# Designs tried in a protein design chat: VHH binders against Jacalin-related lectin 10 (JAL10). Part 12

Target 1, 292 residues: Jacalin-related lectin 10 (JAL10), of Arabidopsis thaliana (Mouse-ear cress) (q8gwi7)
Amino acid sequence: QKLDAIGGKGGKQWDDGADHDNVAKVYIRGGLEGIQYIKFDYVKDGKTIDASIHGVSGSGFTQTFEIDYQNSEYIVSVDGYYDKSGTMQALEFKTNLKTSEVIGYPKGTTKFSLGGVNGKMVIGFHGSAGKVLNSIGAYLTTAPPTKSQLVGGLTGGEPWDDGSNYDGVKKISVTYISTLIRSINVDYEKDGQVVTRYHGMKNGDTEEFVIDYPNEYLISVEGTYNILPDDNVLVIRSLIFKTSKGRISPTYGFVSGTKFVLESQGNAIVGFYGRDGGAFDAIGVYFSPIPS

## First folded at step 23 (VHH)

Design l5 (from h5 with S104T)
Fold by ESMFold2, fold request of step 24:
Structure l5 (fold): chain B 292 residues (1-292), chain A 121 residues (1-121)
Amino acid sequence: as target 1 above (292 residues)
Amino acid sequence: ELQLVESGGGLVQAGGSLTVSCAASGFTVSSNWMGWSRQAPGKERELVAFIYTGGSTEYADTVKGRFTISRDNAKNTLYLQMNSLKPEDTAMYYCARETYTYGTETYERYWGQGTQVTVSG
């Protein structure tokens, strides 16, 4: 998705393109006369792309803003400030993790926001520049899935991870006994096919929660975890699921101990990970933006 | 031969108290997970109280502070003391034994026949 450049008239068009996986670093030279240039280092296939300067290079103060792309940081939006002469005077970058300082001098300017679409990230920029930066636009793509915190028993059992390379969740089967969860069985959709993943022991009472994917998305996993007294092991004791249509599953298992909620605004759950030691020790999820 | 026999159910007025018992044979109560579940008409069976082999107990939120699970290991008997009874507590109450071992597929459950508790007005 290409967002049109916003800002003032003037300068020559430039376009870094959209064939990138992420942005690694932003270089900005600001001054009394405006943003003198901007440069972006991009990531493609694990490698940094050679930088291109947009504007004029010269003597002056250069600020940088690093994106920790290796730890799932990405740019979500840019606030810009341009004046009536067509000069970009200030920029502020926002990632999913942090906000840059305002670079430049925004007083007496028109403010705009570029991007900020839920679930999207910036993978390229374009704009216009001459002696100064005049305008800036962006290329957006769907942000990669993000991994929730793992909840429950963090040391018991063995880890497992279904990954995040699924389109959505179609059904969850939960097996439980009187005071704990024994297993889950997850039916995912991938490219129109059902892919089933099973974690835990099969004996107990089994119930199914069916999700009408793609008309309905799994958005929340809630429940409780507590020490299992005789075994002194921390395990998941109960689970509740919630969907994009406001449907809420029955409570599976038995409510005991510490409550948890795994959910993220605007995102669906597209994968599970956790720990299994014969009880269902721990659970985590992957979030991916819900399509508009 | 495993056997669980519940007794002590009956009719009681709201606000009253009642104790139900579960006499066990064929196994040792203190060496097993034991619980009380209830089933009201038209409802699914739900666990209300549970006692682990080490003596730790757990209760459903709907009965906490009103119900107490206990066992007499010499009599091999499980108890449920029910105080401050409400009409919503009306149900068939079932005793159960569970055998469970963490880290294994071992799990078995055995239900008693139940005892009716009816709480009036």
Scores: ipSAE 0.735, ipTM 0.910, lowest interface PAE 1.0, mean pLDDT 90
Fold by OpenDDE, fold request of step 24:
Structure l5 (fold): chain B 292 residues (1-292), chain A 121 residues (1-121)
Amino acid sequence: as target 1 above (292 residues)
Amino acid sequence: ELQLVESGGGLVQAGGSLTVSCAASGFTVSSNWMGWSRQAPGKERELVAFIYTGGSTEYADTVKGRFTISRDNAKNTLYLQMNSLKPEDTAMYYCARETYTYGTETYERYWGQGTQVTVSG
């Protein structure tokens, strides 16, 4: 997706393209007369690509903004300020993890926002520049799935990981006994087919929670975890699921101990991971943007 | 042969107290997980209190601070002391034994026939 450039009409057109996986670093040289140049380091196939400078190097000073692309950080949006002459005066970058300082001088100029599209990340820039940066646009792509924290017993049992390479969750089958969760079976949607993954012990009471994918998405996993005194092991004691349509599952298991919520605004759960030792020891999820 | 027999249910006024009992035979109460569940009309069965083999206890939030689960090893009997009873505590109360072993597929649950507790306002 190409977003039109915002700013002034001056300068020569530049275009870094969209053939990148991420942005690794931003270079901005700013001055009182405006942003003199902007430069990006991109990421392609795990390697950084050094792009050309857009603008000119003047008497200003250079600031940098680093994106931790190796830890799934990406630019979500860029806020900017340009004056009535069409000169870019300041820029601020927002990632999924942090916000840069305002680079440049806003000086009561016109404010704009580039990007900020739900579920999208910036992978390239275009615009215009001469003696100063005049305009800036962006290329967007779907943001990658993100991994939640693992909650519950973090050392017991055996780890498992379904990954995030699914389109959605269609059904969760929960097996539980009086005091704890024993297992979950997850039906995933992948390329129009159902893929089922099994995790945990099979004996107990089993109930199913069906999600109407693709009209409905699993968006939240809540529950509790607490120690089993006799076994001296920390395990998931209860689970609750919530969907994008506001449906809430029954409470499975027994509410006990520490409460947790795994959710991410604007995202759906597309995968599970955890630990299993006959009881369901720990649980985590993968989040992916909900399609528009 | 395993058997669980509940008793002690009855009619009690709100704010009152009542103790229900579960006499077990065919197994040792102190060597097993034991629990009390209740089922009100039109509602699902709810676990309200249980005691681990080691003697630790847990309670549902709805009864915490009001109910106490205990066992008498000599009598091989499970108890539920209910204080500060409310009309919403009205239900059939069941005792259960549940066998579970961490790390294994083993699972078994036995229910009693229940004893009726009615709390009037």
Scores: ipSAE 0.822, ipTM 0.957, lowest interface PAE 0.5, mean pLDDT 95
Fold by OpenDDE, last read:
Structure l5 (fold): chain B 292 residues (1-292), chain A 121 residues (1-121)
Amino acid sequence: as target 1 above (292 residues)
Amino acid sequence: ELQLVESGGGLVQAGGSLTVSCAASGFTVSSNWMGWSRQAPGKERELVAFIYTGGSTEYADTVKGRFTISRDNAKNTLYLQMNSLKPEDTAMYYCARETYTYGTETYERYWGQGTQVTVSG
């Protein structure tokens, strides 16, 4: 998706294109007269691409904004100010994780926001520039899945990770005993096929929570974790699942200890990760935008 | 042969107290996880209180502050002291022994036959 450039009409057109996986770093040279130049380092196939400077290198100061693309950070939107002459005066970058400082001088008559589309990330820029940056546009793509925090026992057992390369969750089979969760078996949908992953100990009572994919999505995992006093280990004690249709699963296990909620507005859970080998020690999820 | 035999159930008025007992045979109560569950008409069985081997206890929010689980080692018996009883506490009360070992697949559960507790409003 190409977003039109915002700002003035002056300068020469530049276009870095959309053939990138992410943006790694932003360089902005700001001066009293406006932003003198902007430059991006892009990411393609795990490598950084050094793009050209757009504008001129004047007597201003260069500021940089780094995006931790290796840890699933990406630009969501760009806010800015430009003056009556159509000169870009200041820019502010927002990622899924943080917000940059306002780079430049936030003076001008017009404020704008570029991007900010739910479930999308910026992968390229275009615009116009001469002696200063005149306009800026962006290319968007579907945002990649994001990884939640890991909750529960963080040191016991062994880590596991199903990844995020699934279209959705179709069914969760929860095995539990009186006091705690022992395992989850997840049926994923991937390209019209069902893929099942197993995690934890198999003995106990098992119940299934079925999600009507693709008409329904898993959107929330809630539960509690607490120490087992006899074993002196921290484990998941209870789980509850919620769907996009407002369905709520039964409470599996026993509500005990610290409550947690893994959810992300507008996103579905498309993968699980965690720790097991003692009991069901820890749980985390991957979030992905719900398809239209 | 393992056995769990509940007793002490009966009819009690709201606000009253009652103690149910679970006499165990074939194993040592103090060496095992023990718990009380209850099942009301039309509802699922719910765990209300349990005691770890080490003696630590946990309670469901619905009974916390009102019920007390304990054990008498000499009698090899599990108890549930129920105070401030409510009509919603009406249920068949079951004791259970559950065996599991952290880090293993081991799991076993034994239920008693239950004792009926009825709280009139």
Scores: ipSAE 0.819, ipTM 0.956, lowest interface PAE 0.6, mean pLDDT 95
Fold by OpenDDE, last read:
Structure l5 (fold): chain B 292 residues (1-292), chain A 121 residues (1-121)
Amino acid sequence: as target 1 above (292 residues)
Amino acid sequence: ELQLVESGGGLVQAGGSLTVSCAASGFTVSSNWMGWSRQAPGKERELVAFIYTGGSTEYADTVKGRFTISRDNAKNTLYLQMNSLKPEDTAMYYCARETYTYGTETYERYWGQGTQVTVSG
């Protein structure tokens, strides 16, 4: 998705493109006359790539804003000020984790916001520049999946993680006994193929919850967790699944203890992680924006 | 041979009380997880109460405060004391034994034949 450049009409057009996975670092040289140049380091295939400066290197001072792309940080939006002459005076970058300082001098007459689209991240910039930065635009892509909290027994068993590199969930097979959840088997879709992941014990009552992907998405996992007195372990006791079509699964297991809800508005569950011991100890999910 | 035999069911008026029993043979009740489930016509079987090997008990919200699960070791019998009965408690009541071991795939469940409880309004 390309967002139009905002700012003045002067300068020569520049375009870093959208062929990036993230932005790693922003360089801004600011002066009293406006932002002299802007430069970005991008991320592509896990490597940083150095882009050219847009503008000129004058007598101003350079400030940098680093994005911890390795920790899933990404730019969400850019706020700025430009003056009547169409010169960019100040910029402020907002990531999913933090906000930069206002870089430059916020003495412009016009304030703007670039980006800020839910579920999107900035992966490239374009604009215009001459002796100063005149305008700035952005390329957006779907933001990466976010990881939920882990709920249940946080210390028992062994951790497992299916990751978030799936397009959706097609089916969940839940195995349970009277007191607890024993396992989940998840059928994911990835690039048109089904990938099945198994976690937990196999024996018990097994029921399937089928999701009509891509017409339907898993959007919520709720349930309860409580200690098993005899074993003195905290485990998932019940599970319920909800879909984007408003379907609700049966309650699997036995409702007992602390209730939890894993959901994120506008997002689908695209992966699971958890802990697996003698029972299904803990559960977490990955959220990804539902495609429009 | 393992056997579970429920008894004590019958007709009771709303607000009344009833105790159903589950006589076990072939295994020791106190050494196993035991539970009561019920199934009303056209409805799914519902676990209502159970007792862990260690003696701890849990109850479904639908019966909590009204039902009490217990066991008599000498008689090797499981009980469900039902108080303040409601018409919606009408169901076939089943006792069950479950065996599982944390950390293993081991699992076994055994059901009784059930005893009918009918609560009139």
Scores: ipSAE 0.823, ipTM 0.957, lowest interface PAE 0.5, mean pLDDT 95

Design l5 (from h5 with S104T)
Fold by ESMFold2, last read:
Structure l5 (fold): chain B 292 residues (1-292), chain A 121 residues (1-121)
Amino acid sequence: as target 1 above (292 residues)
Amino acid sequence: ELQLVESGGGLVQAGGSLTVSCAASGFTVSSNWMGWSRQAPGKERELVAFIYTGGSTEYADTVKGRFTISRDNAKNTLYLQMNSLKPEDTAMYYCARETYTYGTETYERYWGQGTQVTVSG
C-alpha cells in the first residue's frame, strides 16, 4: 500500500521504492531553515541497502535513528511538521518498540501522521525535496507476527511451539494444583475451524477461560514463576489472562516468585510456545496486530 | 487407610491467636506435601499455607506474617498457628496431604474433615 506524500508541493520528487523488507536506519539533518535532507538505509534479504540522499548534502550535523530490524523492530508511523511555505520543519519516527526524538523545530507548524495503519509496517519512502525536504510519503506492508520472550524455567522439560499461524484464541483451559500450573489446552481458530493444542500434565484442577472471538481478543498473559522447593527447578506458578474487552480471568495456580507480563500494545495473542514435560515449565506468546 | 483429623478450632476475639492441628495416620507427614486451606460460607476453598517435603513453606498474601505452618514429625502432626486474627479469617480450616512427582503425571490430594474457626468483633 502506497501512502501519498504529505507536506509542500515544491522540490524534486524522489522515490526509494517498495522493494525492501524493512528500514534499518534514518539519517536526518535538521536546521532552522527546515529539514535539510533525509536518507534511509533499507533491508533486503538480510543485507542493508543504502538509498540516495534526498535534499542538500553539505556541512552540518546529521542525526540518526536506528531500527533494530534483527529483533523485529519496524517503523509504524512518522509524525511530520510542515510550515505554511511547505517546508518540512520536523520529523518524529515511531516503531513498534520506541519513538525517536523529534528532529527539527516543530513549533508553529502543521502536524500530520504518516502511516499508523493497524497491522502495517513501513518498507519504503518517497516524497519531494529541493534545498529542504518538502513532503514525505510511505509504502506499507503487512507486519509479521512477533514472538515474545520465553519466561519461566528455561532448562526443565522440553520445548514446544504452536506457531503463529492462527486467527485467534477461542478458549484456554488451565490445569493447576495447589502451588503450580500443570498444563494448558488452547483452542485456536484457523479458517473457521477449531484447532486444539495441549501442553503439560493431565492431573489437577481444570478451569476454562472462554474468549468471544472474533468480537474479543486475548491480549495479555501474566503470572509468576519460582523455584519449586523440593525439585529446585523454575516452573510457572500462576497464570492470569486478559482480553480486549477488559475481562480478567481468575488467577490460576498460586502467586509465588517473579512476576511476568506478556503483552504488546495494539496486538492480540495468536499463538503460544513454551516448555513442558517436567511441569508447566515456561511460556511465551506470539503477537499479531488486532484488526482495525 | 489415610486419616487426617483437624482439631483446635473455636471462637476467638479479633486480634487473638489460635492454633489448629491435623493429626495424620496411614502416611508420614514429613514425606509429603502438606497444606492448610480455608473455606468461608459462600466462598471457594483457598490455600493459606503450604509446607513442602524438604520443609520450605509458602503462604497466601492475606495471611503472610500472621500465620505459621509447621509440623511435628514425632507426633506426625501438622499445625497452623494463627495470630492477629481478623473477622475475615472466619472459615472452616482443612488440612490436606498431597503426593506430587516432578516430570510425571503423579498427583493426589486427600482432605481432612475440617475445623471451624470463628473470629468475633
Scores: ipSAE 0.746, ipTM 0.916, lowest interface PAE 0.9, mean pLDDT 91
Fold by OpenDDE, fold request of step 24:
Structure l5 (fold): chain B 292 residues (1-292), chain A 121 residues (1-121)
Amino acid sequence: as target 1 above (292 residues)
Amino acid sequence: ELQLVESGGGLVQAGGSLTVSCAASGFTVSSNWMGWSRQAPGKERELVAFIYTGGSTEYADTVKGRFTISRDNAKNTLYLQMNSLKPEDTAMYYCARETYTYGTETYERYWGQGTQVTVSG
């Protein structure tokens, strides 16, 4: 998806294209007369690509904004200011994880926002520039899934990972005993088919939580983890699930120890990972933007 | 032959105290996880207190600070001391033994027949 350039109409057109996987770093040389130039390092096939500067390298100073693309950080939107002459004066970059400082001098008369489309990330830029940066546009693509932190027992048992290559979660079957969670079975939706993954031990009480995919999405996993004194192991003790329609599951297991919440605003859970040691030792999730 | 027999239930006034007992046979109480659960009419069974083999205890938030689980090894008996009783504590109280082995599929649970506790308002 190409977003039109915002700003003045002066300068020559530049276009870095959309053939990138991410943006790794932003370079901006600002001055009192406006942004002198902008430059991007892109990511393609796991490697950084050094692109050309857009504008002129003058007597100003260069500021940089780094994106942790290796940890699934990506640019969501760019805010800026330009003056009546169509000169870009200041820019601010927003990623899914953080916001940059305002780079340049926010003395422009017009404020704008580029991007900010739900479920999308910026993978390239275009615009116009001469002696200064005149305009900036962007190319968008679907944002990739983000991996949550792993919570619970981080060293016991064996790791498992369902991945993030599912469209959604349709059902979770929880097996638990009096004091802890033993297993989860997850029914995923993938290309119109149901894929079931099993994790943990079989014996105990089993209950199901059904999600009305694609009309409803799993959005939150809450629970508690605490040590089992006799075994000296840290495990998941309770679980609660929440959906995009505001439904909340029963509490499975026994509420004990440290509370955790795995949730990401605007995103759905599309995969699980964790550790299995006979008890359900640890749990994590993959987040993906909810389709609009 | 494994057996759990609860006793000590009865009628008590709000604010009162009561101790229920669970006499075990066929196994050693101190060598197993033991717990007390309760079930009120129309509600699901709720775990309220339990004691690990090593002697550590945990309590549901609904009874924390009011109930105390303990065991007498010589008598092979589990106890639940209930203080500051409330009408909402009215339920059938069950003792249970649960066997769990980390790293394996091993799991067993045994219930007693229960003892009725009624707290009047």
Scores: ipSAE 0.820, ipTM 0.958, lowest interface PAE 0.5, mean pLDDT 95
Fold by ESMFold2, last read:
Structure l5 (fold): chain B 292 residues (1-292), chain A 121 residues (1-121)
Amino acid sequence: as target 1 above (292 residues)
Amino acid sequence: ELQLVESGGGLVQAGGSLTVSCAASGFTVSSNWMGWSRQAPGKERELVAFIYTGGSTEYADTVKGRFTISRDNAKNTLYLQMNSLKPEDTAMYYCARETYTYGTETYERYWGQGTQVTVSG
């Protein structure tokens, strides 16, 4: 979870700790002699925590980099640039959504990357600083789930959303009729307990696809959507599920129209959302990194 | 009472053609979703062709371009014209009526007795 500090020797060690949910804001003062200080605002239980300035506060110009943590933005990595004297000369922050400008003067320096671990985000920093920032390290945690696009009929039926606060999927039951999907019933695991969510109509042919969670993960939902001719409404016509062990479900429903695939490299599906209106109008998923 | 009677099955050489029929009583074929499904020995029943109330049709990929579903509303009869038949098309062919209303729980299916199609050689 803790990445060792990288950079030059010198300064006094500092450590903001790891007891945070996210980073809200970065304050950096660069100058002729290097990064003079750095400060982080952290998030804990929805509230901002102001940490100490690391380095010296002077008359220099402070630049800031805001993280939109309320809309699922988080820091994934930091590029750093330090010189032979042990001075951090420049930093560049990367989030899942954007990259900061390079702050400072990186020419003639050694470059390094801190973090960038698939599926991880930064929740804390540590390092060393004196008159300037000398080194920087990080604390990582598992990044929050990513929401897929919604596929199918985007205006028909009623929206529903199971959320992403599940550990994994244990079973999917699909009810279908000759040419379309009627419903799904999903058994999730949450803290060792089964939580069941049902979406759609119950009548039709029902089949189950069981996943051996946590030894096996649901990783893909594939299918088709098309207009129902008599109703002139766009609905999901077929579904196929795939697991981390290469298992593929039967095709449920009837293949017709536009193909879709909802999957994300290195991630499992941990939640569903969609629309249903008597036919299963639309489907989307939440992805979360598969445990190592 | 509602009734579906399939006919027209038989033995056909590979590459040949055959039309099966489904005479309906107790309801109007043009007012319902109608379909042809088939079941080979040891296999599950599968939909091969479907016609909606408004006349639009859909086909399984395995029969597209070879099979045509149609209806004769005056005779209240559903047809399946099967061309370029293959041994893999050998199955019992079933006619079905379905009722479905978008936005409701309404769904019912009624099967006929089936007619055997056997494709040799």
Scores: ipSAE 0.729, ipTM 0.904, lowest interface PAE 1.1, mean pLDDT 90
Fold by ESMFold2, look of step 23:
Structure l5 (fold): chain B 292 residues (1-292), chain A 121 residues (1-121)
Amino acid sequence: as target 1 above (292 residues)
Amino acid sequence: ELQLVESGGGLVQAGGSLTVSCAASGFTVSSNWMGWSRQAPGKERELVAFIYTGGSTEYADTVKGRFTISRDNAKNTLYLQMNSLKPEDTAMYYCARETYTYGTETYERYWGQGTQVTVSG
């Protein structure tokens, strides 16, 4: 949604709108007199869109900040610094991956933060500008789910992918034998319905871990992977699950080899993907922000 | 028919050593996955040591450096050498044979009757 502009009064209002998928690049020209102008390149339907310059030409150096939008980077917040005359003196942009340098001269100013709303990203800007940038506001949308790294045997078995289009995880059933995981069965919730996905072989001992969704969320998958000696293939050897209520499952399988943790602060697990060659070769997850 | 007979359990003082044995018949120990598991009263059975067909071994963290699994092909017998025993090692110890092939749904497990190990003090 639309966050009101913050900063000084004055200048002429401008509005790049919200009809964008992401921000690609920020251009800022600043000097001792304040931020002289700002310009954003936006993304729409995979193409970069040049927006208008906001402000006027003047002395100073143009600094840029690139957002790697093709690799799931997006702006989450902007810190701004304006003075008593209503002039924006400095800006600092933060993404889900990095923070820009502070551009301009922030000392002796009023600081504010724009955005930083849980689970949201910036897709547009608006504000006011005259001889300098006076104020800045933003348009937010829901950030997409993110994909973890894949852990385990990255070449054995066949890939599978449940996707991320689920509301949450209600139950995980794990089938294992003495030294390895054989399969998982995941009950997801989607639009009030249970959707079940199964990956692996069915022979072994099966145990269930029930999550009290939506009062409780799956937040962590941990375990180990190691070479299965007789076959020389790298497979998942053990799994353990953790929830938002601090519950921890039993350790399924057998702890052996390299530990992994698939977890992201502020996020729940909403999907799984992996590889399956009869020994449950690899596992990965999708993260989505936990609802407020 | 398959048979696994454990022996060698008993009472031992903390810090002591003990070897338990598992005599196998109806199959070849060196051609199968073999393991030792233990179960204390009120607890789940847990794997403590495992030996694969090719001779590679694995151990639970709680026994690493203290227990050694081995096999004697001539006697068709599996062993567990237990050193530096602790009271928490007290349990019924079971040997097991497992059949597994990567990429297939085939899996079987066969348990022995167990032998009691009690560590005092």
Scores: ipSAE 0.718, ipTM 0.900, lowest interface PAE 1.0, mean pLDDT 90

